VHH binders against Probable sulfurtransferase. Designs and how they scored, part 18

Target 1, 337 residues: Probable sulfurtransferase, of Methanocaldococcus jannaschii (q57909)
Amino acid sequence: MVEINLRELKKYANPFFLTIRKDKILVNNKRMARLSRTKMDKIEEEFGIPVIYSKTYEYVSTKVGRFINKHKIIAPRDIVIVGLSGGKDSLLLLHLLEVYRRKYGIKLIAVTVDVNIGGIRPWKEDTEGVKLIKHHCEMLNVPHIILKNDLDVVELSEILTKHSKGMEFSPCFSCSVIKRHLLGKLAKEIAENENIPYEKVKLAYGHNLDDNSDTILANIFKGERLKFMRPLTRFKYNEVDYQSFKIPLEECIIIRPMLPILERDIIKALEECGIEYYKDKDMCPYSRDRGDSVRRRCHEILEKLEEEIPNIREMVVSSALKTVEYYSKNPYGEDNL

## First folded at step 5 (VHH; framework vhh_gefurulimab)

Design s49 (from e4 with T58R)
Fold by ESMFold2-Fast, scan of step 5:
Structure s49 (fold): chain B 337 residues (1-337), chain A 121 residues (1-121)
Amino acid sequence: as target 1 above (337 residues)
Amino acid sequence: EVQLVESGGGLVKPGGSLRLSCAASGFTLDYYAAAWFRQAPGKEREFVSAISLGGKTRYADSVKGRFTISRDNAKNSLYLQMNSLRAEDTAVYYCAAGPLYRESWTEYDYWGQGTLVTVSS
């Protein structure tokens, strides 16, 4: 494990198209990085670490880069907070964003929330999952923070359910509220300390194409408003009411750079690059509850239909976007269906 | 692997100047917030100055206008220019790095070994 000298690396490659770790270099775009097998070998000889080319990682990196540019997700000198649970999505996201420290001059901060789940703390500092998160942050040279929550998310869910007049709220919902509270509070603090607008501090989430298409289909099956995740969303101040106390949700910007990427491509990219990760179920006892949700059923349905319709997940998202656009312009328009 | 090494301390008379240096190795200092703390004999570590992720500088009231913090990314180093030194500035000075600007020393991840500054006639 050696510290990479960017000046020396530039003799062989364009570092604007590489993900640089202390233990290995990943190739974001082989042609744009100006790499040949001979140059990769020379880099390995000089720095003593492997240069890993994965066709899937290159595909994912290129697609994410285009998506960031198309939707103006990240601007020069932004500060980007990446929430890390040790899962595949957020870890790949962290690797994909590393290069933007050079391309756009952004600052990266990795954050893990030590959530209290019925007295159990799957993300406390001394766990194997958090050690793995720390290892990746160290290898990528990214500052890492652990934020501790003392409120029991199981108790919070029971409070919401008791007073909801028949609605049931899972511990996962209360967990998401706590994480959003802490990350939003941190983003506000950073913006104030840096004396910059809140729009310059971004919370980056690892949502992918499967997540978005699952959400759309689940909303249809539940008879809910057709909602989908956007590449960049601004959330205004809000509060979640737990009766005798309220949890503030600070104004923030959430970005989703991996939104156009299929889950299978995320897994394949991580495997080809030798990036170790934990599944959610290995850390959180309530991850198993997702198997019984309508959202999980929708995932299974789309996975089966993909065998007959290869781009079905892209079609689901495209249909929702086109429909919203059409009816915003033609609210009383007729259709032949 | 990860190290911060301070230098530039020494004996100086009141009204004199010193420039402290902090060399980082094993990580890129520019990706972190960085700070100077000091510890006088028999006291806890106190905040002196910091530079945030975005490059904003902060100073303790006792050193404001006399001390200047700066960073040289090409040399992976942090500096503290100390002017108009007083006997009360006598302390071991520590370089620190962490994910965020903080005035509490307990919230920094990486620390140097310290360099002694003595201000006396």
Scores: ipSAE 0.730, ipTM 0.879, lowest interface PAE 1.2, mean pLDDT 87

Design s64 (from e4 with L100I)
Fold by ESMFold2-Fast, scan of step 5:
Structure s64 (fold): chain B 337 residues (1-337), chain A 121 residues (1-121)
Amino acid sequence: as target 1 above (337 residues)
Amino acid sequence: EVQLVESGGGLVKPGGSLRLSCAASGFTLDYYAAAWFRQAPGKEREFVSAISLGGKTTYADSVKGRFTISRDNAKNSLYLQMNSLRAEDTAVYYCAAGPIYRESWTEYDYWGQGTLVTVSS
């Protein structure tokens, strides 16, 4: 492991197109980094760590970079908080955002929420999953915070379900509420301490193209409004009422830089770069969206249809976006349609 | 391996000046919040000054206008310029780093060994 001197590295490459770790360097864009085989060899010789070129990582990095620029997701000097569960999505996201400390002068903070799930704490500091998270944060030179939650998310889901008018809320929903509460509270604290607007502190989520297309199709099958995830969402202050107490949800900005990326490309990029991660099912008694059979079924349907329609997930998202845009301009529809 | 190493302490007369240095190794200090704390004999560790993650500087009321905190990213180092020193500034000074700014010393993960500052005739 090596502390990389950026001034020395600039002799061989443009560090605005590299992901720099203490144990390896990943190539975000080979051409823009000004890398050749001989220059990669020289970097390995001088710094004693490998330079890993993955075509998939380059593809993903380039696509995310264009998406960030198109939707103005990250601004210069932003403070970006990345929630880390040890899973594939958030770990790749952390790696992809590393370069923006140089490109845009952002500050990165990694946060893990130690959630109480029926007395079990999968993200307790001494677990193997959290050790892996700490390893990646150390290699990427990113500050890491562990936020402890004492409220039992299973108990919270039971209280909310009992109070609801026939609706059932899973422990995963309550877990999401608690994480959003703690991350939003941290973001507010940071904005106040820095004396900057709340829009300068962003919560970065690892939602991907599969998540978005699955959500859209599930809403169609449920007869619900066409709701989908956006690249950047502003949340106003709100609170969730659990009868005996209320959980505040602070005003915040959530960004989703990996929204245009397929889940399979996320996995492939991590594998080609040698980045280890934990599957959600191995970290948590409840997987993300556990109990949502419609969303799982939609995922399976779209995966099968990709064999005949390779871009079906992009088409599903594109259709929803174009439909919203069209009816915003034509509320009564076209004449003769 | 991460380390913070302080230097620059010593004996100085009241009204004099000292510049403390804190060299970081094994991590990039500019990516963290950094702070100076001090501890006088028989007293608790107290906050002196900090640079937040975004670069905002904060000072304890007792040192405002006299002390200046700064960092040099090229040298991966934190500094504390101490002017108009008083007898009550006598303490062991500690450099600290953590993910965010806080005045409580218990919230910082990385600490130096300390450097003694004695203000006396």
Scores: ipSAE 0.717, ipTM 0.873, lowest interface PAE 1.2, mean pLDDT 88

Design s68 (from e4 with Y101K)
Fold by ESMFold2-Fast, scan of step 5:
Structure s68 (fold): chain B 337 residues (1-337), chain A 121 residues (1-121)
Amino acid sequence: as target 1 above (337 residues)
Amino acid sequence: EVQLVESGGGLVKPGGSLRLSCAASGFTLDYYAAAWFRQAPGKEREFVSAISLGGKTTYADSVKGRFTISRDNAKNSLYLQMNSLRAEDTAVYYCAAGPLKRESWTEYDYWGQGTLVTVSS
């Protein structure tokens, strides 16, 4: 463990293409970082920590960087809040965003929501999962906040279902509502604290390509609108109001920098970099629901089809995006037969 | 290991000036909000001043116009310039760092050992 002196590190590498931790350095882009085996050895000798080159981490980091730039997801000096559940997605996201503190001058804040799930608190401060989150935040020099909720997520799901007129809301849906409420409230506090527009404070979610393609296919199978996740979504103030209960939802901006990344590449990148993450079964009883049974089935279908068509998930998303764009611009079309 | 070390405390006459320094090691101070708190004998820890992630400053009413908080990222250090010192400023001064600029000391994660400031004729 060591505190990295950026002036010394710059002698060997461009730190705009490195994820810097106290216990190791991850290479975001070897060529752009100007690294050779000799330079990596010099860094290891000077700082006493390993320099980890993972082809998958480089692939993911590069793809995320292009996606951020293409969609203007993060602007210079933004404040980015990363929601950490201890799972693979949010932890990799935190590592990928670390370099933007140098590239774009952003500020990073990691947040864990200590939700009450039927009396169970998987993200209570002294749990093993939260200890792991705190370890990663410490290694990355990222400030960490734990937000505690006052409402049982299971009770909320029952209330929402009771008043939904035939719809059933899972505990996972209710959990997402409570998390958005708390994160949106925090984002508003930060914007006021810094005297900046709310547009400068981004909530970064670890949604990935599997999540997006699963959602699209599930919506098709349910006969719903072809709804999909976007790189950046602006939410206006709203309220979840079912007469017996009311949750204010502050305006916020959600960004999804890993949206083009396959789940398997996220896992591979973490494993190749030696980044430990908390597995679903050890955190929450509902973590394997994937939102609902139809979405879970769609995940299985697409996972099986990936063996035959490796880019099937990208094609599903691409088709939905191109179709929406086409019909928005050309609602009336004529065929050349 | 994370460490904050205060220095610059001492004995000064009323109306005098003093500059406190807080050197951070084991983490990058610029990535955190930082604050100064003080504790006089027999009293609870009191908020003095804080600087946010983006550099916005807040001061307790008792020190506004007299104290100035600042950071030097190159030196990984936090400072408190204290002017027009009064007897009631006598206290052990603590440096703190945490995720957000707040006035409650319980909301800061990292703390220094403190440096004594005595204002006396």
Scores: ipSAE 0.716, ipTM 0.873, lowest interface PAE 1.2, mean pLDDT 86

Design s69 (from e4 with Y101T)
Fold by ESMFold2-Fast, scan of step 5:
Structure s69 (fold): chain B 337 residues (1-337), chain A 121 residues (1-121)
Amino acid sequence: as target 1 above (337 residues)
Amino acid sequence: EVQLVESGGGLVKPGGSLRLSCAASGFTLDYYAAAWFRQAPGKEREFVSAISLGGKTTYADSVKGRFTISRDNAKNSLYLQMNSLRAEDTAVYYCAAGPLTRESWTEYDYWGQGTLVTVSS
């Protein structure tokens, strides 16, 4: 492996359209990078690493780039924290954001939370999953932090359920609370140490189109508000407080750059680029069911309907978004529109 | 191979100046927080100065106003300009890189071998 000299690479390609690793270069946009077979061969000859062209990676990278620009998700010189679990979503997200260190001058930091799940630590530093995470961070030249949590998320879910007046909280929900607590605390610390506004530090989540459409449909079937995930969400300070137990959730900005991308395209992009990732079931006992049986059922329903209506997931999200936009402009609406 | 190599140490008289260099190879220094630490004989490794992910500089009270930390991204290098040197500055100086600026040396991932600075008459 070799560290790429950016100045020398510019002789052959535009690095604003490449994902650069020590062991390979991925093409974000072949045309805009000014790449041809001849130029890719010259890069390999000079730097000793392959240039990998994946049609799916190019598609995903281009769509994410347009989405970031449309929704102003990332600003120049932002600091972006990527929560990295070893799964497909966060790993692809890290690769897609690498180029923004050049395009927008952002700083990237990868964070893995070593959660305690009933005494088991799937993200402990010496596990195979964390070794794989470290390998990818090393290849991408991304600094990596492991944050250790001592609270048992299983015990936390039991405490929250006991004090909830009939609601049940899963270990996955408690895990999400702990991760949000630690990542938010880190973002606040970074903003304070850099002496910059909290809006300059972004928490990047790997939520995808399947996640969003599943959530919307589940809310419909539960008779709840049509809540959906946004490209950029501003969270105010909050606390999870159940009697004797209190977990602060710091003010932060969460971004979701892969929100318009189908899960199948994420998998295909990683496979075509030769990027190894851990399957969900290998990392955590609770990874398949996020404690929401309705949401799982909705995933199955939409997957089946996709055979007849290929863009069903996009339509579900579009409908919810257009409805919110319509009523925000027309609070009282008009009948028969 | 990730490597940090310090240079520029030596013998200097009190009130003199030295410029330490730290050359990084195998990774891009600009993508990391970077710091200088020092260790005097019989003492623990102590924080001297750091430059953050965003480029903000921090200095130990004992060196503030006398030392200046800087980066040169084109040369993939970190520098420490040391002015008004005192006998108390005598130590082995280490270059370090990691994900965040920390005053604890245990929180940095990459380290150089050190360069000796001796301030004496």
Scores: ipSAE 0.722, ipTM 0.875, lowest interface PAE 1.1, mean pLDDT 87

Design s93
Fold by ESMFold2-Fast, scan of step 5:
Structure s93 (fold): chain B 337 residues (1-337), chain A 120 residues (1-120)
Amino acid sequence: as target 1 above (337 residues)
Amino acid sequence: EVQLVESGGGLVKPGGSLRLSCAASGFTLDYYAAAWFRQAPGKEREFVSAISLGGKTTYADSVKGRFTISRDNAKNSLYLQMNSLRAEDTAVYYCAAGPLYRSWTEYDYWGQGTLVTVSS
């Protein structure tokens, strides 16, 4: 609960490999942080807070770090906006990005969107979920903003579904559109106010390996293009048409640092580090079970197949990426089924 | 435990100078946008100056060219150098920190204030 003096901490460890909270320190990489049990004990005695080493958290943070470097996801002095829903993905992402304020000199802003879902507001400021989000932001020393949206995402999805030709749109789709709209507007405003290029302001999403593989399989089952999420995507201005009005999606950069991480490893890392989070069921009445039936079925199919083929999710993503690369280099190649 | 503490206020003659300090404890000021606001008797709280998250400075028209905002990350402190002071600068000065410097309602942390009196 005492403020950690970084200069005092540097006597014992390299803070470029530690997630620093007011109530605990999480070890991102024990060796690189120059930590031994003796040094961890000295830090605990000096600062009066526990130093937590989780093998899973170290695995996840190391893999995310390599992924960020490989794909040039974060550059020095970037401003990174993290959307927080109180769920496991966005909370772990916030913890993993905290160290980059020291390692790369980035600035972090946490944002929660108070979405209107059929008249209920699971992310209203005085809810238990938002109190938990605020607690994590306070412990991590991260500024936090709540953005309120009055448009009912249920009504928006009904408008899209009613005017489609046989297509069904879930409230989760409209929710993602509203969040992207508000976060994109904020990113543009920040870039303009700071007088920096829009490429310096990044929206960080907590998409994981399960999300990416589920998306690929769902697109196949829907007869859509083989679309997949990338580590860093540069979006052009676009609009979502809700008939009587359009919702603008501003030009922005979206990054997905946890894209190579399995959902189970995210949960395990949070549990081993003693980081409390809310499940979708507790925050939002709409889940994969209620939002998108095809995506829900795909998740269940891949989860069952993991029992026989443990790396099935990695293989699904790898296949899609290799196929795109192959046809880009061999547009006149032979067909091999 | 989270605190912003202003100091350096006092009585000064018109045309004089004064330097206000704001010391942060329990959080890292460099991770936030920071600003100075003031409130004179019978008036609304008004914006004076700010440093954005990325380090850009901005000033109210009434103080441009006379006041300078600065930050010392090593001391976890915010400063306001006030030159060419006028009677109308008399107010309680507050420092504030938050995610963005767009308006005073967006700041999460506030100091208790320090009185500046400009009088002959």
Scores: ipSAE 0.644, ipTM 0.835, lowest interface PAE 1.4, mean pLDDT 86

Design s94
Fold by ESMFold2-Fast, scan of step 5:
Structure s94 (fold): chain B 337 residues (1-337), chain A 120 residues (1-120)
Amino acid sequence: as target 1 above (337 residues)
Amino acid sequence: EVQLVESGGGLVKPGGSLRLSCAASGFTLDYYAAAWFRQAPGKEREFVSAISLGGKTTYADSVKGRFTISRDNAKNSLYLQMNSLRAEDTAVYYCAAGPLYRESWEYDYWGQGTLVTVSS
């Protein structure tokens, strides 16, 4: 392991376009970083670590950067909390956000929630998955916290289901509630300790284009209101009622910088950069279904349709956005009569 | 390997000044919260000063106005400028770093300590 001296690195490249790790450097934008093969070789010689160029990582990094700017997702000096499950999405997100510590002067903090799932703790500190998370945080110089929760998410789901007439709630739903509770509480604590507005502390989620388009299609198939994920969402205080107690959800801002990125490009970027990750299904028995079989089927449908309509996922999201924009401006227009 | 190494301790007369240094290696100190603690013989470890993740500084009431905590990112080092030293400031001083600011000793990384003796 090598700690990179940023001042020495600046002799060869613009570090505003590099993801810097102790064991390797990833190229976010080769041209903007002012890199040539000769300069990459010089960096490798001086620092003793490889400089990895991946066309896919460059593509993803550039697209995420444009998305952040377009939607004003991250502001200078923000504190950004990244939830790490050991899966591909949150891990790539952490790598993509590393450069913003230099570009925007943000602070990054990585958080893993050690949830209790029927007495099983897939994210307990000494598990292989959490060791891998710790390894990546160490390589990226990112502070890491493990938050332990003792409430059984299986028991919580049973309580919700028992008090719901004709409805079932999965352990995944209760798990998401617990994670949002703990992350929101941490964000509030940080804002108070730093004496800054809560708007300066962002919870960053690794939701991608597949997630968003799957959600939209699933809502259509269920006959539900057409809800979709936005690049930045401001949540007001709320509570989830589990009968004998309530779980508070603090006021927070959730950001989704990878929302325009296809799942296949996330996988390809990680593989081309040699970044190891755990598949979500290997860490938690419930993760693969996301508690919703309709969403899984929608994923499969859209994946097959991509062969005929390559941008179908983007078109699904675009249609939903344009519809909301249209009816916001024309609530009583001719088309609505 | 993550290390914090303190230096600058020594013998000083009451009313004197000392500057303690804490050199970090194996990680970038600017990306963490960092703090100074001290422990006098036969007493518990007490909080002295800290820099939060966002750069806010805080001080224990006993040192406020006399001590100044600072960071030099180019040198990957934390400093504690101690002025108007008193006999009560005699202690082993420890550097600490972790993900969050705390006034308790719940930090991930600790130095070995440097002795400060204030006496005539």
Scores: ipSAE 0.676, ipTM 0.856, lowest interface PAE 1.4, mean pLDDT 87

Design s95
Fold by ESMFold2-Fast, scan of step 5:
Structure s95 (fold): chain B 337 residues (1-337), chain A 120 residues (1-120)
Amino acid sequence: as target 1 above (337 residues)
Amino acid sequence: EVQLVESGGGLVKPGGSLRLSCAASGFTLDYYAAAWFRQAPGKEREFVSAISLGGKTTYADSVKGRFTISRDNAKNSLYLQMNSLRAEDTAVYYCAAGPLYRLPSEYDYWGQGTLVTVSS
């Protein structure tokens, strides 16, 4: 690996349209980066690292960039915290956000939560998965923090299940609560230490289009409120009640820059760029056969229907958004559907 | 690949001044919080000064008003201007880079250190 001098790189390309790693350079937008085959060859010759052009990575990067601009998800000089589990979504997100350190002057922090799952710690610092996370953070030149939690998420899920009427909660739910608690607490601490408004510190989640459409369809099938994930959510302080104690969820801003991206395109982009990742089931054995079975069924249903309606996931999300907009403006109007 | 190299240490008389430099290579210092720590013989490593991720500077009470931390992003370097030096400032000075400036254990990268001796 060769030290990448940004000034030297500018001789060949516009670095505002590249994802820069120590071991390779990924192309976010070939035209805007002003890259040709000759220039890519010269970069490889001078820096001793490959320039990887993936049509899928360019597609994803461009779509995420437009989405960020459309919804004002990231502002100049924001501090952005990316939670890394070693999974595909958060790793691709970290790569896609790298360029914003140059374009918007943001600061990136990668955070892994070392959760206690029945006495097992899949994200303990010396595990293979965490070594992979550290490798990617080092290659991307991103500071990395490991936050340790001692509360047993299996015990927490059992407490919720015992006191709920007919509902069963998986360890995965309690795990998500603990991660949100720790990330929110860190975001608050950073905002206070920097003496900046909490709106300047964003928690970036790797939720994708599959996640959003699955959630909407699952809510319909369960007869629940039509809830969906937004590009930017302003969370007020809240608490999750585990009977014997409460877990605080601090006021924070959550952003979801990959929300318009299909899961298959995330996987393809990582594969074409040679970025290794772990599936959640490989990192955490307790997530393998646990979780929301209705949501899993909805994922399967939408996947099958994509053969007939290629943009069905976008249509599901669009329908939900249009419906909320319509009824917020016309709460007592008559429908002529 | 990744290195932090300190320089500028030496022997100085009480009341004198020294400017320490820390050159980063293999990574972009501006993307990290950066700090100076010191370790005197027989003592634990202690915090001296830091530039936070957002660019704010902080100082240990023992050096506040005497030391100034600064960064030159174009040179990928961190500096510590030390004025009004005292015998108790004698230590090996380390520069460090990491996500936050809270504790020594939270820094990812460390230099090898530069010795500062304050004596008559």
Scores: ipSAE 0.616, ipTM 0.825, lowest interface PAE 1.6, mean pLDDT 86

Design s96
Fold by ESMFold2-Fast, scan of step 5:
Structure s96 (fold): chain B 337 residues (1-337), chain A 122 residues (1-122)
Amino acid sequence: as target 1 above (337 residues)
Amino acid sequence: EVQLVESGGGLVKPGGSLRLSCAASGFTLDYYAAAWFRQAPGKEREFVSAISLGGKTTYADSVKGRFTISRDNAKNSLYLQMNSLRAEDTAVYYCAAGPLYRSYYPSEYDYWGQGTLVTVSS
């Protein structure tokens, strides 16, 4: 694979609007990158790799860029940790964040957690999924770390369920706890080694618009608080009880840059750019339930309703946000029907 | 192809100075933590100096105040300026790059150069 010299590339394009890989260049914004058909051809001829223009990738990249600016979720010289499972969401996120190494001078670290699921390790280093993750990290020139955890997430979910007063915790919940523990611990270590505030180290999650709208609807159907995911969340130190010992959750910042992006657009962007991702075979047995059967049902309901109401997912999220804002400023509201 | 190539080694008298260079190809060095290690005849590789992801520099006690680590992102290169050289500094010098800076441990670095020999003697 070819090495892209940024100084030479700048003769043809603005690299602040390109996702640069060793095997191809993706166009984040054609106009802002100052690209024409002629310039794209010249880049391909000089560097020996294709320049891929995808209307969907441009749309997604532009929307994510505006979302990052609006909510100030990434600052110059931040260190950003991206958890990679090999799935579509985190992989696209890694590609979208690549350009911020130039725009904002951030540092990117990709992390895969080798979780123990009842003795099965879908993200063990020698698996096909992890090989694919390593390939993408190599192509994007991103440092990659594999964190191994020996605690069985199935055992953890059973213990948490027995400790609770009538609540059941899924293996997916326990898996999220272990990942949050390990990633938070890594973020703390990095902040200490760099001698910077914890707020400068961000954990980037690939949550998307479908995830957020599904969560809102599921909470409504369960009669629970109307909880939803935010673009940037500050977590204080906490602990999860595990029998006679506790699992520490370090204070950290979680960001969700793809929160406004529809799942279908994520898939389409990856496909149009020729980026392979880890699909259903050899995936976790619990992945089909999206961690909750009610959330899976909500996903199906919203997908069907989208045929009649094309922006239904945006409307669900907008409604929740407007309602929370209204009642925070007007605790008793106005009962004008 | 990912490669680190050291240069600038040679014979120098005690008290002299030498500048080592490490040229990276096939990846962007600035995106990684980078370090210099050395290996004297019959000894294991030992830590000399490192620069972290955020640009923090660290030095082994034996070289602190005499050596300076730096990067040139335009040249995709890492440097080690060595001043006030001693006979004890004689070694093969290696540059290394990895995802995290962790002093003293060669196993924390994924990429390594072939080494450049530095001999301090009259």
Scores: ipSAE 0.584, ipTM 0.816, lowest interface PAE 1.8, mean pLDDT 86

